# Designs tried in a protein design chat: VHH binders against Uncharacterized protein F13C5.5. Part 24

Target 1, 168 residues: Uncharacterized protein F13C5.5, of Caenorhabditis elegans (o76565)
Amino acid sequence: EICPMDKHAICNTGHLSCTCSVSQEDEAPVPEISCNALIARDLETGNFPVVSVEFDLNNSAEALEEFPEDAFRDKISSSLRVDEEDVIVLRTSCVGTDDTLTIQFVILKKDTNSSALPFAIEDLIDAESIATRMKAMGHLSQIANLDVDTIEYTEELVDLEFEPSNLE
Key: E = the ipSAE of ESMFold2; O = the ipSAE of ESMFold2 at other seeds; V2 = 0.75 times the mean of E and O plus 0.25 times the DockQ between their complexes.

## First folded at step 18 (VHH; framework vhh_5c3l_4)

Design w_10D (from t_REW with E106D; at its last look DockQ between E and O 0.95; V2 from the best seeds 0.75)
Fold by ESMFold2, look of step 18:
Structure w_10D (fold): chain B 168 residues (1-168), chain A 121 residues (1-121)
Amino acid sequence: as target 1 above (168 residues)
Amino acid sequence: QVQLQESGGGLVQPGGSLRLSCAASGFTFSDYWMSWVRQAPGKGLEVVSDISSRGGKTTYADSVKGRFTISRDNAKNTLYLQMNSLKPEDTAVYYCAKYGYDSLRDWFDSRGPGTQVTVSS
């Protein structure tokens, strides 16, 4: 089953690889730094504008063991007519449930230097426009063979329950 | 300055073929999905076909599937539309269009002036 989540999940590839979910507090340090390190979050609230997709897993078409991130990224990018490499997943979360999965992501603007971390809001495609476009499409009721419950613009990142430190 | 210039339109008999070209400049062509969009007389705009930035994915309107082929040559900064088995219903101005990448409020951020395709006996 995709949920409950394994002890942690790693999202993205290469220099953008980061921990997007942590469910176990007593494990050795996670292999990658937090996905929080990719984005310049609000200093007081931790907020950052993202697109949030919630999946209803109890009606899934197939019994999947892991979230199919590559298929998700492929469907998002092809539907929005952007490149797959510019879709950056920040969160995969089942916290509080085993029948709901939340994915939060952003999309880089084409002229953003992907090595210049952390990304500011202006480095990214406007998240509200992404969510609005996705909701208007009507054919995104299923992504990567998972049933979509909601697609929303939000500034509230799902918390990493046992996140590694991002401070030096 | 983004510049898109279509060519290759003209008059053709039903069942005939045409190949449209679009020369692109003023941006990194290989970074963007591109589209052919058409407007028939007295009608709204119709997306005819899309192609991904690297050319690996294509989509077609139902009305042209199996007859039209979109392609691109990123080394020449050129988008193409091969149109076969043309019908009078394909008569339209055909536009080359660039998808936006800063905000998705509008699908396209740039279009060319278009090229006329007329299919008539």
Scores: ipSAE 0.706, ipTM 0.873, lowest interface PAE 0.9, mean pLDDT 86
Fold by ESMFold2 at other seeds, look of step 18:
Structure w_10D (fold): chain B 168 residues (1-168), chain A 121 residues (1-121)
Amino acid sequence: as target 1 above (168 residues)
Amino acid sequence: QVQLQESGGGLVQPGGSLRLSCAASGFTFSDYWMSWVRQAPGKGLEVVSDISSRGGKTTYADSVKGRFTISRDNAKNTLYLQMNSLKPEDTAVYYCAKYGYDSLRDWFDSRGPGTQVTVSS
């Protein structure tokens, strides 16, 4: 299999964020904050504005067993001239595909009160401006040694198959 | 109110050196990537060099790599550009610039008034 991560979605860990380390109920959960608790999604649609990056994995010689999140955040922050700590990965998913990986992220503004969860849209750098900037840059055809297929602004957030209850 | 003030420009001979400084105030200097940009006569703006908020990453335009060194002192809120082996094509107004963080529609949200560098015999 090209992408064994079809059973989980991961959000950013260890920075101004939290993580949902499981997408299935039978996982042994680590004490982590739910990614859905980080953001105030639209109540009717589940929508939230994000930047969505799709990677084409069909040229990979080996299955991708773990998303290289640190390398991704390093490349994004360096390219956009923001701090790595402010790049928050909300979704990492290849559910429903075997050769495509989707990463959805946001970037915090400075002066965000990190104790005031969930983050509202005004706490975040305008996602459309991020996507527009990234598409205008001629050298983001590869991020973290993975081939980029698309970069787009979207409000359609990839859903989690199982939402862990790790907030306490 | 963001304030950026460049100094250290002037007239130098080819092969000479200058060190530019930029004093910053009105914002948390250590939170932002900073840049030196230049504008040669009749030309648009060119990013010369960038430095990350904590100084761990730098980038340089190909035309200056190996000759120019960007640095910062976050305790003094000061950005520097050491310019060695200067050439006539380095003649420009040099600006200290702050990267934006509210929207990425524009790269920079603030610039200083600039300092003239002239490389001529």
Scores: ipSAE 0.666, ipTM 0.866, lowest interface PAE 1.0, mean pLDDT 78
ESMFold2 (binder alone), look of step 18: mean pLDDT 86; pTM 0.877

Design w_10G (from t_REW with E106G; at its last look DockQ between E and O 0.87; V2 from the best seeds 0.65)
Fold by ESMFold2 at other seeds, look of step 18:
Structure w_10G (fold): chain B 168 residues (1-168), chain A 121 residues (1-121)
Amino acid sequence: as target 1 above (168 residues)
Amino acid sequence: QVQLQESGGGLVQPGGSLRLSCAASGFTFSDYWMSWVRQAPGKGLEVVSDISSRGGKTTYADSVKGRFTISRDNAKNTLYLQMNSLKPEDTAVYYCAKYGYDSLRGWFDSRGPGTQVTVSS
């Protein structure tokens, strides 16, 4: 397993699939399986450029039990004409809400991709360009049968799955 | 470096069939989505069909659904378009095109010189 489920995935409406993030302030070193180990994030702020997709769950006929990550990656890769394996979901979060789900992801480049971790910003397709293209397409109002509220570029990576006290 | 070369075009009667081929070199063919695009006389470029890097996903323009079939052979670095039940409206130059990946500066980063398809009685 890449991310233990009971420590890295939190949702107010129920337990969603793992987000692969740091779970507590006093974990040192960061668990090797954490998705934070995949990317070279800013050590002071935790920032990293990502595409952030927010889903509106208000009209869902059923409460989500697990995020359909494979269907999400399939739709993203098909829409952008990239490989599904290069779409890396870094965050799945509904912390602080029971009607919104936030997915943050990046896409690996082909001609810069290496097996060396962590991935730097230079290893990834420009997140602002991805978000801009997705918004321009006009057919991404639903992804994986979930209603899309927003698609945005951001550097504010969601990393507070268990409400750590990183703001001291 | 990137080379795309179409073949298989020609003159056919309405209702006829053609099979287009595109030989690819100078890049890792199996890493990229590929496309057939066409340009009719006096018209802009139209995406006819796309195929995923491994061939498992395909899309078609509404005007060709059920008549055209895109396929690829990654071992031979070749893209194909089987065109059945051809109509005069299908008359165009057909291009083999490669989707870009890393820069997103448009959809296609390469295309071949094209092959003429003419559907006329």
Scores: ipSAE 0.606, ipTM 0.832, lowest interface PAE 1.2, mean pLDDT 77
Fold by ESMFold2, look of step 18:
Structure w_10G (fold): chain B 168 residues (1-168), chain A 121 residues (1-121)
Amino acid sequence: as target 1 above (168 residues)
Amino acid sequence: QVQLQESGGGLVQPGGSLRLSCAASGFTFSDYWMSWVRQAPGKGLEVVSDISSRGGKTTYADSVKGRFTISRDNAKNTLYLQMNSLKPEDTAVYYCAKYGYDSLRGWFDSRGPGTQVTVSS
């Protein structure tokens, strides 16, 4: 009942990111990786506190083929005065419509060892505080040239279609 | 313990120039965004300029764009503000400030004691 392309969130091994991959299926296979290995989420619910940004794509002048993750991370890091490398995009989801894009991200604390996976909640800047600050800022109605509909704190991660069994 | 020490303030005539410096210690300077903030007589604090941890991104208040240049030398743990074409309204105490990171409860977690800049004709 679930379309195999319904949730297009993957991670590349050389870059900790998730993207909508439908536009890339026609050229070369993108390596499959589960972003679930990056975070110590609740094993029963899959919950993990994140900031969720929903974009309304109806007013975009050009069809979006791939999420502009670098521009997103650049805007987030500049706005919050943190390093771009500490902004970790965990989920990119187009589920439900081609008019809506949902991005879920966290930000590492400065003293977090980025090689010490998986990250626990205490390794991350408080997501509710991030969302609150972003909502209070008057210049975030557009991020990476995409119209922002909502910015929310949530504990509900979008599910990935694949999950690795063991990483060692 | 974080320590920030400003220098380079003084009295200057309108149209003149000054260069402020801020010596930083007690933290990894290259990990943090830094800022110059100022407090004019009888006014609150105003962010004048910000610079990213690597120095590649800068912002300026509208009132100083084109006249002030923020920079940093991460090898010397020093923040700078080059101020050109100074105006009487630039008169203020200028503070070097460090952005917080891990809690976001406030924007700045540290600032120095400040240096006085007076522009008068």
Scores: ipSAE 0.557, ipTM 0.813, lowest interface PAE 1.4, mean pLDDT 77
ESMFold2 (binder alone), look of step 18: mean pLDDT 87; pTM 0.890

Design w_11S (from t_REW with W107S; at its last look DockQ between E and O 0.62; V2 from the best seeds 0.00; counts 0 for: pae E 2.8 > 2)
Fold by ESMFold2 at other seeds, look of step 18:
Structure w_11S (fold): chain B 168 residues (1-168), chain A 121 residues (1-121)
Amino acid sequence: as target 1 above (168 residues)
Amino acid sequence: QVQLQESGGGLVQPGGSLRLSCAASGFTFSDYWMSWVRQAPGKGLEVVSDISSRGGKTTYADSVKGRFTISRDNAKNTLYLQMNSLKPEDTAVYYCAKYGYDSLRESFDSRGPGTQVTVSS
């Protein structure tokens, strides 16, 4: 029922980082910045194409204090032969379950201006191509010493209920 | 126009050494992972070694670990492969290759004409 991580989901720890709100209302204080500000989501659905990685935590240590984002980005970037700084984590969540952790990410194209937020789909490497390539690799059953359950292309982002849109 | 030009191949005896170079132009060399790949007679391509855009990460095929060293000089736009303790099995055409980045549909988007390495008594 309750995520084993003690902290809010975080979109990034590096160059682009924010603290994401979980969907539950009992948290105070509400985080100041939204990872939704990084991407130009569909305004009606909230959808955005991402790669979604689900980790099975059943065989991990009793508690995962914090998602090892640097090790995750290191493994993704080295496997795909892209720069770590171009791997943007948008969602880190285990809300509603004790045995899975969901990471949703995108990768910037090389010529994207990383200061020109929000990123549009055209600024990003095609997420379905990324997921397809990752599934074809035989060595991604573990990332950052966590057991990978699934790697999927999706447009359904994990919900961030308390982040009102700053866009009019 | 991406251009890659290998040099430094030749005939060498078993146990010998060679140093391959690859001059790169027509792109921002320091932005991309680079690779040495080889093709032995009658065989397909084998990735020998990769190096990250800034040189901090390297990988090697099992067949060359401990004998070959990949490096790059981003100020000179040059990729290197130091090959030590050469074996007859290392006989191949060696290619310098640039990884793609835009769509990840293909691993390499550019490759040089190659340089022949022959290890024979």
Scores: ipSAE 0.465, ipTM 0.761, lowest interface PAE 1.7, mean pLDDT 77
Fold by ESMFold2, look of step 18:
Structure w_11S (fold): chain B 168 residues (1-168), chain A 121 residues (1-121)
Amino acid sequence: as target 1 above (168 residues)
Amino acid sequence: QVQLQESGGGLVQPGGSLRLSCAASGFTFSDYWMSWVRQAPGKGLEVVSDISSRGGKTTYADSVKGRFTISRDNAKNTLYLQMNSLKPEDTAVYYCAKYGYDSLRESFDSRGPGTQVTVSS
């Protein structure tokens, strides 16, 4: 188990969370939790294969204050017949935009002896296969009551601004 | 080797009830979603109900919702289907099915030989 972050980090197998804040007139933004220590990223590029889901928030009645992660995990797990605890959300990003939310996630395998942090690619269900399967499903145009714009395989993780601090 | 064995089928009158069981062995039962699927005479397979690995989440086909209840006992490696208010349209061979996990497939990777349920006036 490796967790190099001291502040706002949750380094547990099976249940992990990251949050984002929506831009407001407040100039003191809420720090985001980085999940970089959860995965064995490529040392040169920072790349790691994930499924990236973009939501279109233009049709939302109100600005999204916090991503409904439990509802997202519930929908993904039931659609793919996997356990919710194996759906790991690595990035939740809406910083700098009111009309787009990006969620990046992976799913743990059951069939390996490797479940300790950091997760390696062989510990995870193939992300391109996940994205392909999800795009073929007709009932994933909306997840957690949010309109899905795109579902893509990518190795480019969204960068999260992070300032290490043990205060508060 | 995965083994699934259904039991509890039979002949029942409309409005009656029946309880199916499926004994599972050869895999870690508590790690997998399980399903009941059925095949009516001359028809393809229909997923009747799914249940999550620990039993906390269930889904049902619209045709059986409110009448059938899926459950599991992970200590006994057994899957169940309680079938109430049975209709002639429920006549089918019922199969216990296991889905794969590490390779996301739309079809089951194992099933039992099935048990016949016949609902007739």
Scores: ipSAE 0.327, ipTM 0.679, lowest interface PAE 2.8, mean pLDDT 74
ESMFold2 (binder alone), look of step 18: mean pLDDT 88; pTM 0.891

Design w_59D (from t_REW with T59D; at its last look DockQ between E and O 0.94; V2 from the best seeds 0.75)
Fold by ESMFold2 at other seeds, look of step 18:
Structure w_59D (fold): chain B 168 residues (1-168), chain A 121 residues (1-121)
Amino acid sequence: as target 1 above (168 residues)
Amino acid sequence: QVQLQESGGGLVQPGGSLRLSCAASGFTFSDYWMSWVRQAPGKGLEVVSDISSRGGKTDYADSVKGRFTISRDNAKNTLYLQMNSLKPEDTAVYYCAKYGYDSLREWFDSRGPGTQVTVSS
C-alpha cells in the first residue's frame, strides 16, 4: 500500500504538490495551504482539466512508503521537454483500490507567475495535448519505477475528502 | 518575435570538425529546451540532439553519439553543436529549433532558416 490514508492527501508548503499522507497523524504537520486553493476549478462541477496517470501496484515492492514525486516529475519533464518546476502534481489517490495509484498533474506555461494562485486553465499547457503526446510515446510503460496502467486526459479531478481551507 | 539564426556551416573534408552556433532572441532563452534538427537532401527531418533549459540533460540520435556535443550559453542566448569526425552522411541543412510550451500538439514551435553542412572530399 502506497497511500493508506485517503483523507490526508495534502499540499506541502513551497512545493505546490498534493501527495497521499502516511499514517503518522501525530507527527504530520498541518498544511499551510489547501490543495483546493491551487487551482481555479469550476465551482458548479469541481472539474479541472488534468492529465491522469494510473499505476498498477500489483508487482510493486511493498517498501513504497511515499510516492516518488521527484522521480515522476523528472521523467515527465525530460520526456515532454519541459522544466521540472513547471510540472505540478495536484492529486495522488489510492481511493477505491489497494493496487492502483492515480496521479493527476498539470504543467504551467511559461509567462505565468508561478506564485500567483489559484492557477486558471489559461495558465496551463493544454492537458489533452500532454496526454496525447505521452500516449504516443513508446517508452512510458514505466515511470519512476512504477508500472503505468493508463495515461488519460480528464476533467474529473479526484477530491481530497476533507473540507477546503477557508484561509486563502 | 522568436528569432533563431544558425551559423558556422560550410564545406569540410571527412574526419573534419565544425561548430554550429544559433543566436536566439525574442523569448527567454533559458526557459526552454532546445534542439538541433537536420534535413539531408531528399530526406525528412531528423532530431540530432536536445538540451534542457539549463543544460543539465542532453540527448543524441544514435548516428551522432560520441561525435557531436550539444551545449548552450544562457548568458549569451546561444545554442551550440560541436561536430567532430564528420562523415559524408552528416551532409544536411542543420536547424536550431525551440520546443513549444503553450501546447504539445507539435514538438517545435519555432526553428531558424538553417545552415548548410557539406562533408565531401
Scores: ipSAE 0.672, ipTM 0.869, lowest interface PAE 0.9, mean pLDDT 78
Fold by ESMFold2, look of step 19:
Structure w_59D (fold): chain B 168 residues (1-168), chain A 121 residues (1-121)
Amino acid sequence: as target 1 above (168 residues)
Amino acid sequence: QVQLQESGGGLVQPGGSLRLSCAASGFTFSDYWMSWVRQAPGKGLEVVSDISSRGGKTDYADSVKGRFTISRDNAKNTLYLQMNSLKPEDTAVYYCAKYGYDSLREWFDSRGPGTQVTVSS
């Protein structure tokens, strides 16, 4: 089962690898810095504009144990006509349930220096325009063989279950 | 400033072939998905074909699949459309277009002036 998550989750690859979910039930060390370290969140609220995709895991045709991030990235990038490497996943979360998975992501603009962290809002494609485009598309009712329930623009990031240090 | 310039259009008989080219400048061509779009008389814009920034993914409108081939040469900053087995319904102005990467409110942020393709006996 993808939910509940019983392991720490690492999102992205290379220099952008980061912890996008922390499970306290997983006895392995926290393996990477928090995905919070990638973005310049509002200091008062913690807000940052993202696209939020909620998957309904009830009646999933496939019994998956892990979120299929590569397939998700491939579908997002090909649908929006952007490069896979520019799609950055910030959160994977079960929202405390067995039947719902939430993925939050952003997309880098071209010419963003991917080593110059943290990214500001202006380094990223306008999240509201991404969500609007995705909602208008008829072929995104399923992504990576998972049923999509909602696609929304939001500025509210889902909480990490246990926030790892951002200094690593 | 982004510049896109199409060439290779003209009058051709049904069943014939044409190869369109688009010279690109003013941006890093290899960073962007590119498209050929067309506008037939009295109709809106139709996306004919797309190609990913590195050329590894392509997509085609059903009406042209198997007859048209999109390609790109990133060393020459040039986009191509090979059009075979042309039909009268392929008559249109063909535009080279660049996908946007700042906002997705519009699919394309730039296009060229277009080249006329006319398929008739």
Scores: ipSAE 0.710, ipTM 0.873, lowest interface PAE 1.0, mean pLDDT 87
ESMFold2, look of step 18: ipSAE 0.661; ipTM 0.862
ESMFold2 (binder alone), look of step 18: mean pLDDT 87; pTM 0.886
ESMFold2 (binder alone), look of step 19: mean pLDDT 87; pTM 0.881
ESMFold2 at other seeds, look of step 19: ipSAE 0.669; ipTM 0.869

Design w_6E (from t_REW with D102E; at its last read DockQ between E and O 0.96; V2 from the best seeds 0.78)
Fold by ESMFold2 at other seeds, last read:
Structure w_6E (fold): chain B 168 residues (1-168), chain A 121 residues (1-121)
Amino acid sequence: as target 1 above (168 residues)
Amino acid sequence: QVQLQESGGGLVQPGGSLRLSCAASGFTFSDYWMSWVRQAPGKGLEVVSDISSRGGKTTYADSVKGRFTISRDNAKNTLYLQMNSLKPEDTAVYYCAKYGYESLREWFDSRGPGTQVTVSS
């Protein structure tokens, strides 16, 4: 296994902290609310527009112990000329593969009240424009010392196998 | 409405120095990355230097690194460019520009009218 991520990976900080990866069910309670709680997903499909970055882990000299979120956030924000605190990671996942890490994120518009959850699509920078910009930037072949395989706009979030919830 | 006004340009001899200022209004200046861009005669726009919202991160074009210093004063809503060791190739109109935050289809959502810098013997 190349990608030994935690069963309950936590993304972001402060009031935006949330569970962004759940790899299996167990008897223990989840450590935080689901990142699904941050966004106003489509009521029927659960979809939401995001930027999806897939990393190829095959060339890693050592198994990835933990996603380097701070370095990822720093590189994304500096490359796109946005503030780090506006980059919100919704998913970190190796589910379905042991050599690919998928990260899905959004970026808040500057005038968005970050406490007004859940965020609607209109509260976020257009994800397709983010993905297009990133693909045009040749220096993003590596982010946080991980090899980037793909950068894509998508509306399909990686599923959380067990969704932590303050609701229900 | 966003307003950006550059000042401090002029004629200077090679090796000389100038300090450009950009007065910003109509938006929360401290929320945005800012840029100095320039256009030399017959050339397209070149990003000279960028600075992050709080001033902690800066970048420079290779052609100016070590000679130019970008800074900002968020209390005065002012962006600066200190230009030292000026060369004739630095001759250009210099623009203050604001990075966008609604969509990334365009890098900048506004820029000023520019200030002329001429480096000549």
Scores: ipSAE 0.717, ipTM 0.882, lowest interface PAE 0.9, mean pLDDT 85
Fold by ESMFold2, look of step 18:
Structure w_6E (fold): chain B 168 residues (1-168), chain A 121 residues (1-121)
Amino acid sequence: as target 1 above (168 residues)
Amino acid sequence: QVQLQESGGGLVQPGGSLRLSCAASGFTFSDYWMSWVRQAPGKGLEVVSDISSRGGKTTYADSVKGRFTISRDNAKNTLYLQMNSLKPEDTAVYYCAKYGYESLREWFDSRGPGTQVTVSS
């Protein structure tokens, strides 16, 4: 089952690969840095504008061990008419129960240098416009074969319980 | 400065075929999803077909599925629409349109001046 997490989760590919969820009880170091490193969060609050998608896992017919990121990225990109590689997942988190999964993501603008980390808000498609468009769509009640409960714009990232000590 | 220029429209009999082209310049064509949209007399804009930046994904309005084929040549910065089995209901101005990437408040950030397609016996 995706929630609670069996171990840490690594999101994205290439030089953007990063840890988007950790288990406090994970004994092994993760191979990737925290996804916090991708974005220029507010130094006092940790805030950063994102799209937050909550999935209701109660109706899953089969147990999923990992978040199906490739299918998620494919559905988001095709629905919004953007490229898959521009969809960047920052968080995969279980909140309070094993039946809810929260995914937080951003989308890069074109002409953003993918090597120019951390990304500022200006490097990303306006997250509120993404959330607004997704909520208006009738075919996003299910993404990656998971039932969507909510889609919201927020500036509050779900906390990573532990920043990985596994550095580049 | 984005420039889109359609060509290939004209008058055709029902059942006939046309191939529309759109020459693109002023932006990196291969970075963007592209669309053909049309406006029939007295009607609003209708998205006819979309194609992904690499050409691997396409969508079609139900009214044109099986008859129209969208394609692109990224080496030539050109978008195409092959229209077969044309019907009088396909009569419209056809526009080449570019999806935006700055904000998703609006789908398209650019379109060309359009090319007229008229299907009549």
Scores: ipSAE 0.730, ipTM 0.886, lowest interface PAE 0.9, mean pLDDT 86
ESMFold2 (binder alone), look of step 18: mean pLDDT 87; pTM 0.888
ESMFold2 at other seeds, look of step 18: ipSAE 0.698; ipTM 0.878
ESMFold2, look of step 19: ipSAE 0.683; ipTM 0.874
ESMFold2 (binder alone), look of step 19: mean pLDDT 87; pTM 0.887
ESMFold2 at other seeds, look of step 19: ipSAE 0.707; ipTM 0.875
ESMFold2, fold request of step 20: ipSAE 0.692, 0.709, 0.691; ipTM 0.874, 0.878, 0.880
ESMFold2 (binder alone), fold request of step 20: mean pLDDT 87, 87, 87; pTM 0.884, 0.887, 0.883
ESMFold2 at other seeds, fold request of step 20: ipSAE 0.659, 0.692, 0.699; ipTM 0.867, 0.879, 0.876
ESMFold2, last read: ipSAE 0.719, 0.676, 0.643; ipTM 0.882, 0.871, 0.859
ESMFold2 (binder alone), last read: mean pLDDT 87, 86, 86; pTM 0.886, 0.879, 0.882
ESMFold2 at other seeds, last read: ipSAE 0.663, 0.693; ipTM 0.866, 0.881

